# VH-VL binders against Rho GTPase-activating protein gacHH (gacHH): the designs that were tried, part 34

Target 1, 179 residues: Rho GTPase-activating protein gacHH (gacHH), of Dictyostelium discoideum (Social amoeba) (q86l99r1233to1411)
Amino acid sequence: SNKESLPFRRDVIEKVINHLRENSLDTEGIFRLSGNMESVRGIVKSFAHGEPNLSFEVHNISNALKHYLRSLDPPLIPYEFFLMLLDARKNEDAETIRNIFWKIPSDNRVVLTLLVDLMVKISENSNVNKMNSKNLSIVFGPTILKPRTPTLDRMALMTETQLQCGIIQTFIEDFHYIF
Short names: E, the ipSAE of ESMFold2; O, the ipSAE of OpenDDE; V2, 0.75 times the mean of E and O plus 0.25 times the DockQ between their complexes.

## First folded at step 23 (VH-VL; framework fv_umesolerbart)

Design j01 (from s01 with heavy chain T31N S52T R98K, light chain K30R; at its last look DockQ between E and O 0.84; V2 from the best seeds 0.83)
Fold by ESMFold2, look of step 23:
Structure j01 (fold): chain C 179 residues (1-179), chain A 117 residues (1-117), chain B 107 residues (1-107)
Amino acid sequence: as target 1 above (179 residues)
Amino acid sequence: EVQLVESGGDLVQPGGSLRLSCAASGFTFSNYWMHWVRQAPGKGLEWVSFITDDSSVIYYADSVKDRFTISRDNAKKSLYLQMTSLRAEDTAVYYCAKDKWDAFDIWGQGTLVTVSS
Amino acid sequence: EIVMTQSPATLSVSPGERATLSCRASQSVRSDLHWYQQKPGQAPRRLIYDASTRATGIPARFSGSGSGTEFTLTISSLQSEDFAIYYCQQWYDWPPTFGGGTKVEIK
């Protein structure tokens, strides 16, 4: 298995998100369709080195962002918030979800706000790009909200995955209340 | 040219296990989310399970979630359904289906699973 | 979970005549509704997606309409090969669900 973790580079992620905001809202299947893996790997390297290379077709850039976020350790939403958020989602407690979000460290919170705002903009154009909030939640749920140690119990893993996706879907659909 | 071919359906006893396979051809399998859908004889369609292109998100119908396991091998362009603790109500034709924007644009011809003693 | 209800269960229609099939969702699925045709012993085939968009290769006599909770599939001039069972399906929200089907049979 590839066990490489990558450093959190707020400024790099902001540049990539802003590039996608300007270039991806009309792109069919953005974040869902694959890119060229050789290109994606090179782009991810450029993110990790602090020099994002965005001179690629937009699917390669969106896939690179997805893979970069998946490789962060700790993840974009730090591990200590995982169980609290899942419990709040299970209890349908939007006020608690909002309160937990605002306790996330400020650098992570800024990046998460920009990322979810991008997802909101994409979902608002889903008649063109085919990516509604449910589809985006499937892509980003386990990417940015994950446990320190994955559950060994298969049914528990399934429940966690459902709640992970649900939290991201809530972030998108209730953006103005939570953020 | 684009096709899905299921295999592995059989007659099994209650409590038994069975592994279904689905071979994909004519499209880039690794780009697409995949589903299993079943149909009991003379009955309607029932969604069974879902897996993303990279296997990062997996879902099951409540009726099977503690007994069935979906998986895929993108290098072999194959989708799988491992079934355990089979019951009479699992008797059905099992289809694999390709997701396209929340619809199922390509279906296999199905493989019959019969659970009886 | 979104329940899809199709009516009628059986529709008897003469060849060359119009058939209208109904699908109702228990809550809004906006336009995320899809139609399939299934003949005996065969896999379903997609007819219409996103409520009204005809899939590639589907004859123009098939059309879909509706949004929200109420949807229709219309076959404007029924051909002998159109006698089949028709299903609607949504995946606006988890889980994907199908209607119970409408059997279109020769009168």
Scores: ipSAE 0.748, ipTM 0.882, lowest interface PAE 1.0, mean pLDDT 91
Fold by OpenDDE, look of step 23:
Structure j01 (fold): chain C 179 residues (1-179), chain A 117 residues (1-117), chain B 107 residues (1-107)
Amino acid sequence: as target 1 above (179 residues)
Amino acid sequence: EVQLVESGGDLVQPGGSLRLSCAASGFTFSNYWMHWVRQAPGKGLEWVSFITDDSSVIYYADSVKDRFTISRDNAKKSLYLQMTSLRAEDTAVYYCAKDKWDAFDIWGQGTLVTVSS
Amino acid sequence: EIVMTQSPATLSVSPGERATLSCRASQSVRSDLHWYQQKPGQAPRRLIYDASTRATGIPARFSGSGSGTEFTLTISSLQSEDFAIYYCQQWYDWPPTFGGGTKVEIK
């Protein structure tokens, strides 16, 4: 996208995730339902400035986090791990995925761990919030795991996207093994 | 009233192409995941394709992969299904369906696609 | 894929009687199981979602139960308008799949 990338702020993300852990586990459609875009933009801006504004409704905050993560360049999972993870997922190799994860830079790894932990907590309460591991993986797959160069071929893109989502789903469902 | 209205169904020859449309009204279309589901004459329901609100994620049934393309225009509140290399077994009523928590809470009336020589 | 199996294929019931429809999943879908009703010449209509929640406008005589791999749709007292085909559906995992349907017909 032509969107301007925002700086990676571990401290901000951690605060936001903690807030969502405390306030969103029973929220129907968390991370899926849209918030108010004007509010979301403002919240994202607060992230960039280092002080997250968490005074908004939880859908706005969750959407802000989603949009913020999506805007990161490099993405939360750095580009160099993209193909390796996709290949591992293609081969249904959780061990390799685990090994790759632990090679991710420490700040990214910590944030990823916190984020997926939140997803796990959310998914465990999916009977209420309607966000199971599959749904969360759909939301976050292309959000935090991206190729450096966009795929132009339609078929390849489809497969790529499915693998992206699959990797996130693996993170959630095999959290204790991987993280 | 929440409504989905499909159009574009027609009679086509095998190997032909067809584009289906689904017009949404009565709800914020851009906030919802959408599906196509089809039903062959006298048969059950078969999921065909899925697309997220922002088109970031798309899935297809194995039976239509590489041949069908799902897309959406949120500004026009429209869902599309471009079908190519159509086969006799693609003959069906095609429904667009609104996703609500992994269920299909709203269905269109369907549009009939007939593939026959 | 998760295979959804509905039984019986056809259920003959008299008006006023209880109808019990079964849906089995080849693996657990937790409570991510939904029921649809389809009448001839009409699009499917959502009846039950999340295994046991009635959709808006659905009469109280319809109820859903079950979790994991075994689910049941019950019509406590069959009305004339209830003769239709009923489908169960899961999207716990890819791809979304439907049961083969149960045709409820008049005895």
Scores: ipSAE 0.915, ipTM 0.951, lowest interface PAE 0.5, mean pLDDT 96
ESMFold2 (binder alone), look of step 23: mean pLDDT 93; pTM 0.945

Design j02 (from j01 with heavy chain D54S S55G; at its last read DockQ between E and O 0.87; V2 from the best seeds 0.85)
Fold by OpenDDE, last read:
Structure j02 (fold): chain C 179 residues (1-179), chain A 117 residues (1-117), chain B 107 residues (1-107)
Amino acid sequence: as target 1 above (179 residues)
Amino acid sequence: EVQLVESGGDLVQPGGSLRLSCAASGFTFSNYWMHWVRQAPGKGLEWVSFITDSGSVIYYADSVKDRFTISRDNAKKSLYLQMTSLRAEDTAVYYCAKDKWDAFDIWGQGTLVTVSS
Amino acid sequence: EIVMTQSPATLSVSPGERATLSCRASQSVRSDLHWYQQKPGQAPRRLIYDASTRATGIPARFSGSGSGTEFTLTISSLQSEDFAIYYCQQWYDWPPTFGGGTKVEIK
């Protein structure tokens, strides 16, 4: 089901990402394991009001960020870039992915850069936190990159989702080249 | 006790269809990624399919793409594998496997699928 | 895909002796390497995960080591119940892949 869309708040996202960068790198299953949903909802609500509540444990905060990002409309990566990115991924074309990234609106691009940077740092510590680039991409693929109109074909949807995840994986693994 | 129990294995003709089921118990099924892994008679293990806890992300081995469909019902604590256009090379014991940090920590007993004319 | 290569294919060992099994990855998988034991007519059982951590209930005679592309499973003193096929597995990247297995048989 679709979540209620919340306004894009760069300042809030940056604060949350900074907090997670400092407090979550050694957390097993960060962004993957579920938190307390009531707490998560409360934290997400705080995002909407402009002051993130960061007094919770990191699973709740990370899940709140994930849910918040998922609820964005348009998504963190705007719709107009979706098909281009998927096509580039199909062709294993990192250069095109890079070029597309730099066409993303400035605020979105900055946030995306910070988010993927966090993912990179998390993945580097995957021996401890169990969140390698593959696992992170599975979590964030459909979270920040989605089509304006989802496909109705099951197999096509699965392929599309795999490409979404693949793009995120590319962002993580080729971070220094793309960003 | 944590347990996975597969069912649905049968003898089918090439081109036929079959649906496998996996019943989970003893753990919060809805919180875990799940896999299907198969093993042809006298052969090694081959990963077949993956599905996230919510079912939002699915992957297939190239050998079964467009023919197999993985799904889950978290309310019923069940994992499924719908197989179509079955081939002789699909003959195998099919295992349901629970994911734990990229490893398969729990396996079912397996169910035998035989594709033969 | 990351190709997992196990060696030897068959290892003949006498009871009480040390068994050393090798697993090589075509690319680095860091420590995302897992070992499974499979006895005849049974499902695989997780033996070692994260390269070196014994699964619950696994005897101390089993140990795993290695990182990156080279991994080793060691059985310090082979018991009668240890004669089986052992598989290594990675899921550091897509798709999950298994080694071809090493059959540990009685010498």
Scores: ipSAE 0.926, ipTM 0.955, lowest interface PAE 0.5, mean pLDDT 96
Fold by ESMFold2, look of step 23:
Structure j02 (fold): chain C 179 residues (1-179), chain A 117 residues (1-117), chain B 107 residues (1-107)
Amino acid sequence: as target 1 above (179 residues)
Amino acid sequence: EVQLVESGGDLVQPGGSLRLSCAASGFTFSNYWMHWVRQAPGKGLEWVSFITDSGSVIYYADSVKDRFTISRDNAKKSLYLQMTSLRAEDTAVYYCAKDKWDAFDIWGQGTLVTVSS
Amino acid sequence: EIVMTQSPATLSVSPGERATLSCRASQSVRSDLHWYQQKPGQAPRRLIYDASTRATGIPARFSGSGSGTEFTLTISSLQSEDFAIYYCQQWYDWPPTFGGGTKVEIK
């Protein structure tokens, strides 16, 4: 339904994540603090065209990655996996979560692995950067795991959001088991 | 000067409804995660609800799930708590609190909600 | 839910003496543990965050220590304005939780 959705570009996302791995692990509030909105939009445009411009302060790059991932249609975790993952999380079934992850298309799995590995490294340095697994799950849960159509029921939406965050937190905390 | 000012607390009968407001000033409200925390008379602090800067993630204490709704209006620099089906155990001072790295660095002075017949 | 247990419930201390307050978490919160002071009729005030870092404007007589599951707040020389209730709090994981409080009062 997004008229201006962006194309999935594995090579671009890999370059951005690698840049952040080298430059963001000591950055306070990474992925939570704002960037300059105009810069962020310009950087997102460069991602979409396959020529990532990383000559910006690190908060602008991290915000651009978030916005790019949010704009993907289909999302990084394709729509057909949404309900399966939520159900597995509801049952606290990490084995099923792992099995579902390995069914995700190969390019998406590689990007997810790199992204969650970055989140693991950030969370391991949370005494400096202030971003533990719970904080990162809040930031990335609704960004990369979305339903095809959002529910109109308030309680169902609440439950979905909690499960979305929980899945990302499980990815981070159980990284070596799942990935 | 950084401030949070709660309003809307009142005396209400069981089953009633109230809407609490929290007006923020002196900081960029839209950049911060926000909480409601309550304290029953003579009791300790109890976390109630959470909302992200954009409103994309919302969470409630189990005790208020299904009855309370947190919301925010970033243009008005305001946080809200819509309370329904109020019970005696909801009687408390309700505080609006600003999140800072998993702690609450700025608190309002609170608004008293009394639920009694 | 991570349960925070504070002891003692009440601590009677003479002015000028040292007060030591304990907070225990039911599972590790690493260093994600925060302390608040609350006086009657007032909102809580953040004292210490991340176990040991003093918040801006907090007097040097307040210090925090600990990691994992056991934490302490120390007031090295108690002043008259320090008689209050003190709470510890975590949000290492959902939901944020507080300890039951330690009331520090004049002996």
Scores: ipSAE 0.793, ipTM 0.901, lowest interface PAE 1.0, mean pLDDT 92
ESMFold2 (binder alone), look of step 23: mean pLDDT 93; pTM 0.946
OpenDDE, look of step 23: ipSAE 0.910; ipTM 0.948
ESMFold2, look of step 24: ipSAE 0.774; ipTM 0.894
ESMFold2 (binder alone), look of step 24: mean pLDDT 93; pTM 0.944
OpenDDE, look of step 24: ipSAE 0.911; ipTM 0.949
ESMFold2, fold request of step 25: ipSAE 0.752, 0.742, 0.762; ipTM 0.890, 0.882, 0.894
ESMFold2 (binder alone), fold request of step 25: mean pLDDT 93, 93, 93; pTM 0.945, 0.945, 0.944
OpenDDE, fold request of step 25: ipSAE 0.922, 0.922, 0.925; ipTM 0.954, 0.954, 0.955
ESMFold2, last read: ipSAE 0.768, 0.743, 0.746; ipTM 0.895, 0.879, 0.888
ESMFold2 (binder alone), last read: mean pLDDT 93, 93, 93; pTM 0.940, 0.945, 0.940
OpenDDE, last read: ipSAE 0.926, 0.922; ipTM 0.956, 0.954

Design j03 (from t03 with heavy chain V57I; at its last look DockQ between E and O 0.79; V2 from the best seeds 0.64)
Fold by ESMFold2, look of step 23:
Structure j03 (fold): chain C 179 residues (1-179), chain A 117 residues (1-117), chain B 107 residues (1-107)
Amino acid sequence: as target 1 above (179 residues)
Amino acid sequence: EVQLVESGGDLVQPGGSLRLSCAASGFTFSTYWMHWVRQAPGKGLEWVSFISDDSSIIYYADSVKDRFTISRDNAKKSLYLQMTSLRAEDTAVYYCAKDKWDAFDIWGQGTLVTVSS
Amino acid sequence: EIVMTQSPATLSVSPGERATLSCRASQSVRSDLHWYQQKPGQAPRRLIYDASTRATGIPARFSGSGSGTEFTLTISSLQSEDFAIYYCQQWYDWPPTFGGGTKVEIK
């Protein structure tokens, strides 16, 4: 793990997602636009300590959530599910993706459901906020899916990245079937 | 003012290599997704490649994905396209383009790559 | 891959007249459809994004309409600077794709 690895805190993530659900659906470029990096780093520290400080402009909070999720080890979707999900996506097999989702540990499933439901709500208002399922998949693909052993092969990395994004798109577009 | 300036286009033989550069100014380069788009002489526009703001997501058109590598240096406000195994059909003007909400709001003036024996 | 088909390939129009350009997608792109103008020897310029929103500084004579699979660019009274090639583009899904272009020529 690198020096920025952070523990999974379900209660913190739930609070942050609920805050964003109430405050971000009309925000142009949510999860896409940058926040103030000093503020974002401070907010991430508050997440890691279990005391989320949400008294900030919404882009700082959305960026903090992204950075926190990227810093989890193990990731939100545990390592053992990575290859299975990519293979199911490669075969365009949403039924298998659903079956794999329901095997994920309960705490992680709750957080994933809340996070993807937020992404569904954002994408349904994309004519205002400019974030459709494809845009959200670019943001969240590498954020919550990671291989245990990173590849050094450029072509393999490209293929994995495309499949990671595809899984997030499937989660959003087939939310009611999968979740 | 917002500006993108491509460079590095040249005449090369089939199988050769080139590295294109795109210098950005007048906007916060590190926060924008970037693209390469090309146009063969007398032909239409063809999307080539994408890179996200932090380089975590990279995509290529199928026609180039085994041969081209996109990269960026946010400290230098620069976008790059490393091209290898060049073919005659890669002959085109190559544009650097800034993403804004799935459209390309700022384009460079382009750099010409000619692949000929 | 979403195929974008533009028609006509060439449109001959007199100055002051209306031009109507068509763009069709092989599957729905909802409103994720954009229009560009390219004058000879120049880079493309964004005209319309999200099907109907004019980019900053684009004259009111340019308008876009449509959703799903069928889209139209209308130039209500052609000016001398409007004789150019027009492209539609989607990025509803990977990869971004362009139509083949419509060349608007002086009649």
Scores: ipSAE 0.631, ipTM 0.855, lowest interface PAE 1.9, mean pLDDT 91
Fold by OpenDDE, look of step 23:
Structure j03 (fold): chain C 179 residues (1-179), chain A 117 residues (1-117), chain B 107 residues (1-107)
Amino acid sequence: as target 1 above (179 residues)
Amino acid sequence: EVQLVESGGDLVQPGGSLRLSCAASGFTFSTYWMHWVRQAPGKGLEWVSFISDDSSIIYYADSVKDRFTISRDNAKKSLYLQMTSLRAEDTAVYYCAKDKWDAFDIWGQGTLVTVSS
Amino acid sequence: EIVMTQSPATLSVSPGERATLSCRASQSVRSDLHWYQQKPGQAPRRLIYDASTRATGIPARFSGSGSGTEFTLTISSLQSEDFAIYYCQQWYDWPPTFGGGTKVEIK
């Protein structure tokens, strides 16, 4: 993607997450359904400037958060943890995943905790919003956890993607153990 | 009218390759997750592969992993399944299916793939 | 994977009678359970989604119930066009899985 990286703003992300926690738990397809791209771009811009515009419809806000997170460099989960997490997932090692999580820088860890907490709450209401842990993991897997260098081999990439999603799914389903 | 139309089914020898296509119409194809589901003759339904709206997420059943490749062209409103190293057990009617909240709300009529020596 | 078990494999019912089909999941799928109808030579058709919501165009005689691991599809009064194979399907977790199907046949 040719998208420019945006600065990491913990305070902004927290505000957005809080807003979504209050306003999106019963929203069908939250984070999955697309918003208005023009609106989304505007909202993302507001994030970058340090004052989130939360006056928009919740799909626009959620998509803005998703796009904002995707644009971060380094990603929300820093690059140095990527391979370790994937390896832990391959081995179905929740303890190692937990240990890795707690090595993540504090600001990132706090944001990640809030984000996954939101996902947990969303998933608990999946009967209404249609976003279970699996669906949320699909949405956020490659968004917040990605390699420094893109994988060129297609099969390897597919496996990687599945592991990315799997890690997020683990975060959601084993939230109380990991966080 | 919402419609999916599969094509490309054929008789092939074991170890052969085949590419299936699914043409979508009547809905905004680019916004929906898509699946392939197959059904062996006289048997039940088996999920084969998943692809997200922007192709960023792809999953395969263990039975076809590393042999099949799912892809899509949103501009052409088309879904594809490239099959390689085909086996007799891959013999089935292959359906493309539209995802709607983890259910398959629209199915094509299917295309028959027969793998036989 | 989550194993879906349908019972009975075959259900013989007379026209006008009630048909009850069971679907069991090896672990909880919450309400992420869907039902499909398939007639000979045709593609599956979605009947019920999210355990209990009837799909558009599906007659009122079809109803779904259940949550967690136990689910039921009920046809209150079987019509001639209802003789078919019915499949349940989950996608609460990877991979999506189907039950083995229940064949509803005329008694």
Scores: ipSAE 0.549, ipTM 0.853, lowest interface PAE 1.2, mean pLDDT 94
ESMFold2 (binder alone), look of step 23: mean pLDDT 93; pTM 0.940

Design j04 (from t04 with heavy chain K65R R98K; at its last look DockQ between E and O 0.85; V2 from the best seeds 0.83)
Fold by ESMFold2, look of step 23:
Structure j04 (fold): chain C 179 residues (1-179), chain A 117 residues (1-117), chain B 107 residues (1-107)
Amino acid sequence: as target 1 above (179 residues)
Amino acid sequence: EVQLVESGGDLVQPGGSLRLSCAASGFTFSTYWMHWVRQAPGKGLEWVSFISDDSSVIYYADSVRGRFTISRDNAKKSLYLQMTSLRAEDTAVYYCAKDKWDAFDIWGQGTLVTVSS
Amino acid sequence: EIVMTQSPATLSVSPGERATLSCRASQSVKSDLHWYQQKPGQAPRRLIYDASTRATGIPARFSGSGSGTEFTLTISSLQSEDFAIYYCQQWYDWPPTFGGGTKVEIK
């Protein structure tokens, strides 16, 4: 369609994740609660221009990261890894998931490691912030793991989505093994 | 006033179809994850289905997978459950429920579905 | 899936007495355990979330405790309006599941 994708900027994403690591671990509903829509759009624009503006309330920053990652093309986990990760998840094979992760291009791997490490830290404080690995997987599954060509089969789409969330949950729960 | 109101429950034959609706008011429906939960007469609670705020994540209980379809219309503040291939064991009061931190903080009053010959 | 087991199935208690309801998970749910009250002909009402936090408007006589696999709902001085069925529920992992319920009735 006419929707314009956003460039992958490793340095921007690293700055945003580091900011969230310092400011979000005790924030209730982080990545789940909405931000101010106008602020979020402005922050996403600043990410795309390479100069992240982080002088906003933390929910606006977390929502902006989420929307930025959703807008990447190719996605953070490149399209060629989609089916192999889903198949490994279907087989409940964390070792194969780990092996696939290490084949991802290095810039993407670094960002993914920082992002999942942030999710691990958030989930370890879930009694305060209310975001465990299952909650975070619902937020990030379809955001960073996407097919090049979406299936038109409704049941297959639902199964794919469940596997997408399962992969993210595996990343969080088995972080030290996979990463 | 926060409210969820289910409708569409009816008496249907086995193998039949039915669509349940849930109208939300008094809160920002589009930002909340939603569930269907059912209760057979005289029995306990059974989770049925989940839909995320933007419909990007959908889950079903094994007992209804392939027969039920959850959907939402955020502009109309409405949640739906399309049921097909109905069985006697689907007889229940169906509740829509609002998710809050893995619990259900707001429930509708329920709509009764009866599947009987 | 995580199986939630409630005991006893029925608890007979006199008004003013303490009621203690048990909920056990088949694997750890940490503190992601919630309690509901249901009266006849009504929808469930959330009482306790995250094992021990009372929902807004719930009287202080209701308290929850536990973590991991063993959880307790305590009603410290039973009132006539407290005779109902109580359910525990988890969504630590898929799918969300409920216990079978404990009916609290007048002795």
Scores: ipSAE 0.732, ipTM 0.886, lowest interface PAE 1.3, mean pLDDT 92
Fold by OpenDDE, look of step 23:
Structure j04 (fold): chain C 179 residues (1-179), chain A 117 residues (1-117), chain B 107 residues (1-107)
Amino acid sequence: as target 1 above (179 residues)
Amino acid sequence: EVQLVESGGDLVQPGGSLRLSCAASGFTFSTYWMHWVRQAPGKGLEWVSFISDDSSVIYYADSVRGRFTISRDNAKKSLYLQMTSLRAEDTAVYYCAKDKWDAFDIWGQGTLVTVSS
Amino acid sequence: EIVMTQSPATLSVSPGERATLSCRASQSVKSDLHWYQQKPGQAPRRLIYDASTRATGIPARFSGSGSGTEFTLTISSLQSEDFAIYYCQQWYDWPPTFGGGTKVEIK
């Protein structure tokens, strides 16, 4: 995406996550179904300005959060951790993933913890909202975990993406161990 | 009417290549995850590949990884499956399937791919 | 991967009789279990999703039940058009997997 990166605002993200925790757990397709794009853009702008507009329907808010996170540079999970996490995932090494997580800068780590906690809660209600850990990992994998340099090889990219999603899935499913 | 229509199935030799297409109509294609599912003659159903709405996430079955490439053109409401290094075991009817909450709510009629020397 | 096992492989039933099809998962799939019907020469059709929700247009005689690892598709009174192969499918985790199918045939 050629979209301009937005500033990382921990306080804003926390407010948004809290709002979603309270209002989205039973929402079918939360984070997956699209909102009104114009509304979403407006909400994202409000994030950048430091005061989240949470007066919108929850799909618009969740999509705004998703788009906001996607636009971060560096990503929510900083670039330096990308390869280490992917390698750990390849080896199905949850302990290493845990160790890497705790090396993430504090603000990022806090936000990531809150975000994954939200995902856990959502996934626990997947019978209603249809968003299990796998589906959430698909949504957030490439959103919050990205390489500094894009992979040119299509096959390598696909594998990379699967690992990205896998890491998020691990975060959700092994939340209590990792976080 | 919601509809998926596959095309491109053909007879090819082992090691050959083939590109399947799936044309979608009657729904907002760009918002749905899509799958390819295949069925060998007289056999059951086998999931082949997945692609998310914006193509950001792609998965393949182990049996086709490295040989098949799934892609989509949301503007054209089309799903594709580029198959290379085809094997006899790839012989099957290939279905494109629309994803709705982890189920396949819409299926195409399928297109037959036959790999034989 | 999660292995889906359907039983029986073939079920012979007379018209008007009750048909019970079983689907077992090698590990829990919660309620992310779906049923499809496939008639000869046709594409599969979704019957039941989320273990127990009947798809639009599906007759009331079709019902699904179960959670976790054990699931059942029931046809309360088999009609002539119900003779087909039925597949269960999960996508609780990667990869999506299908059962081997149960062929419901006329007795």
Scores: ipSAE 0.914, ipTM 0.950, lowest interface PAE 0.5, mean pLDDT 95
ESMFold2 (binder alone), look of step 23: mean pLDDT 93; pTM 0.941

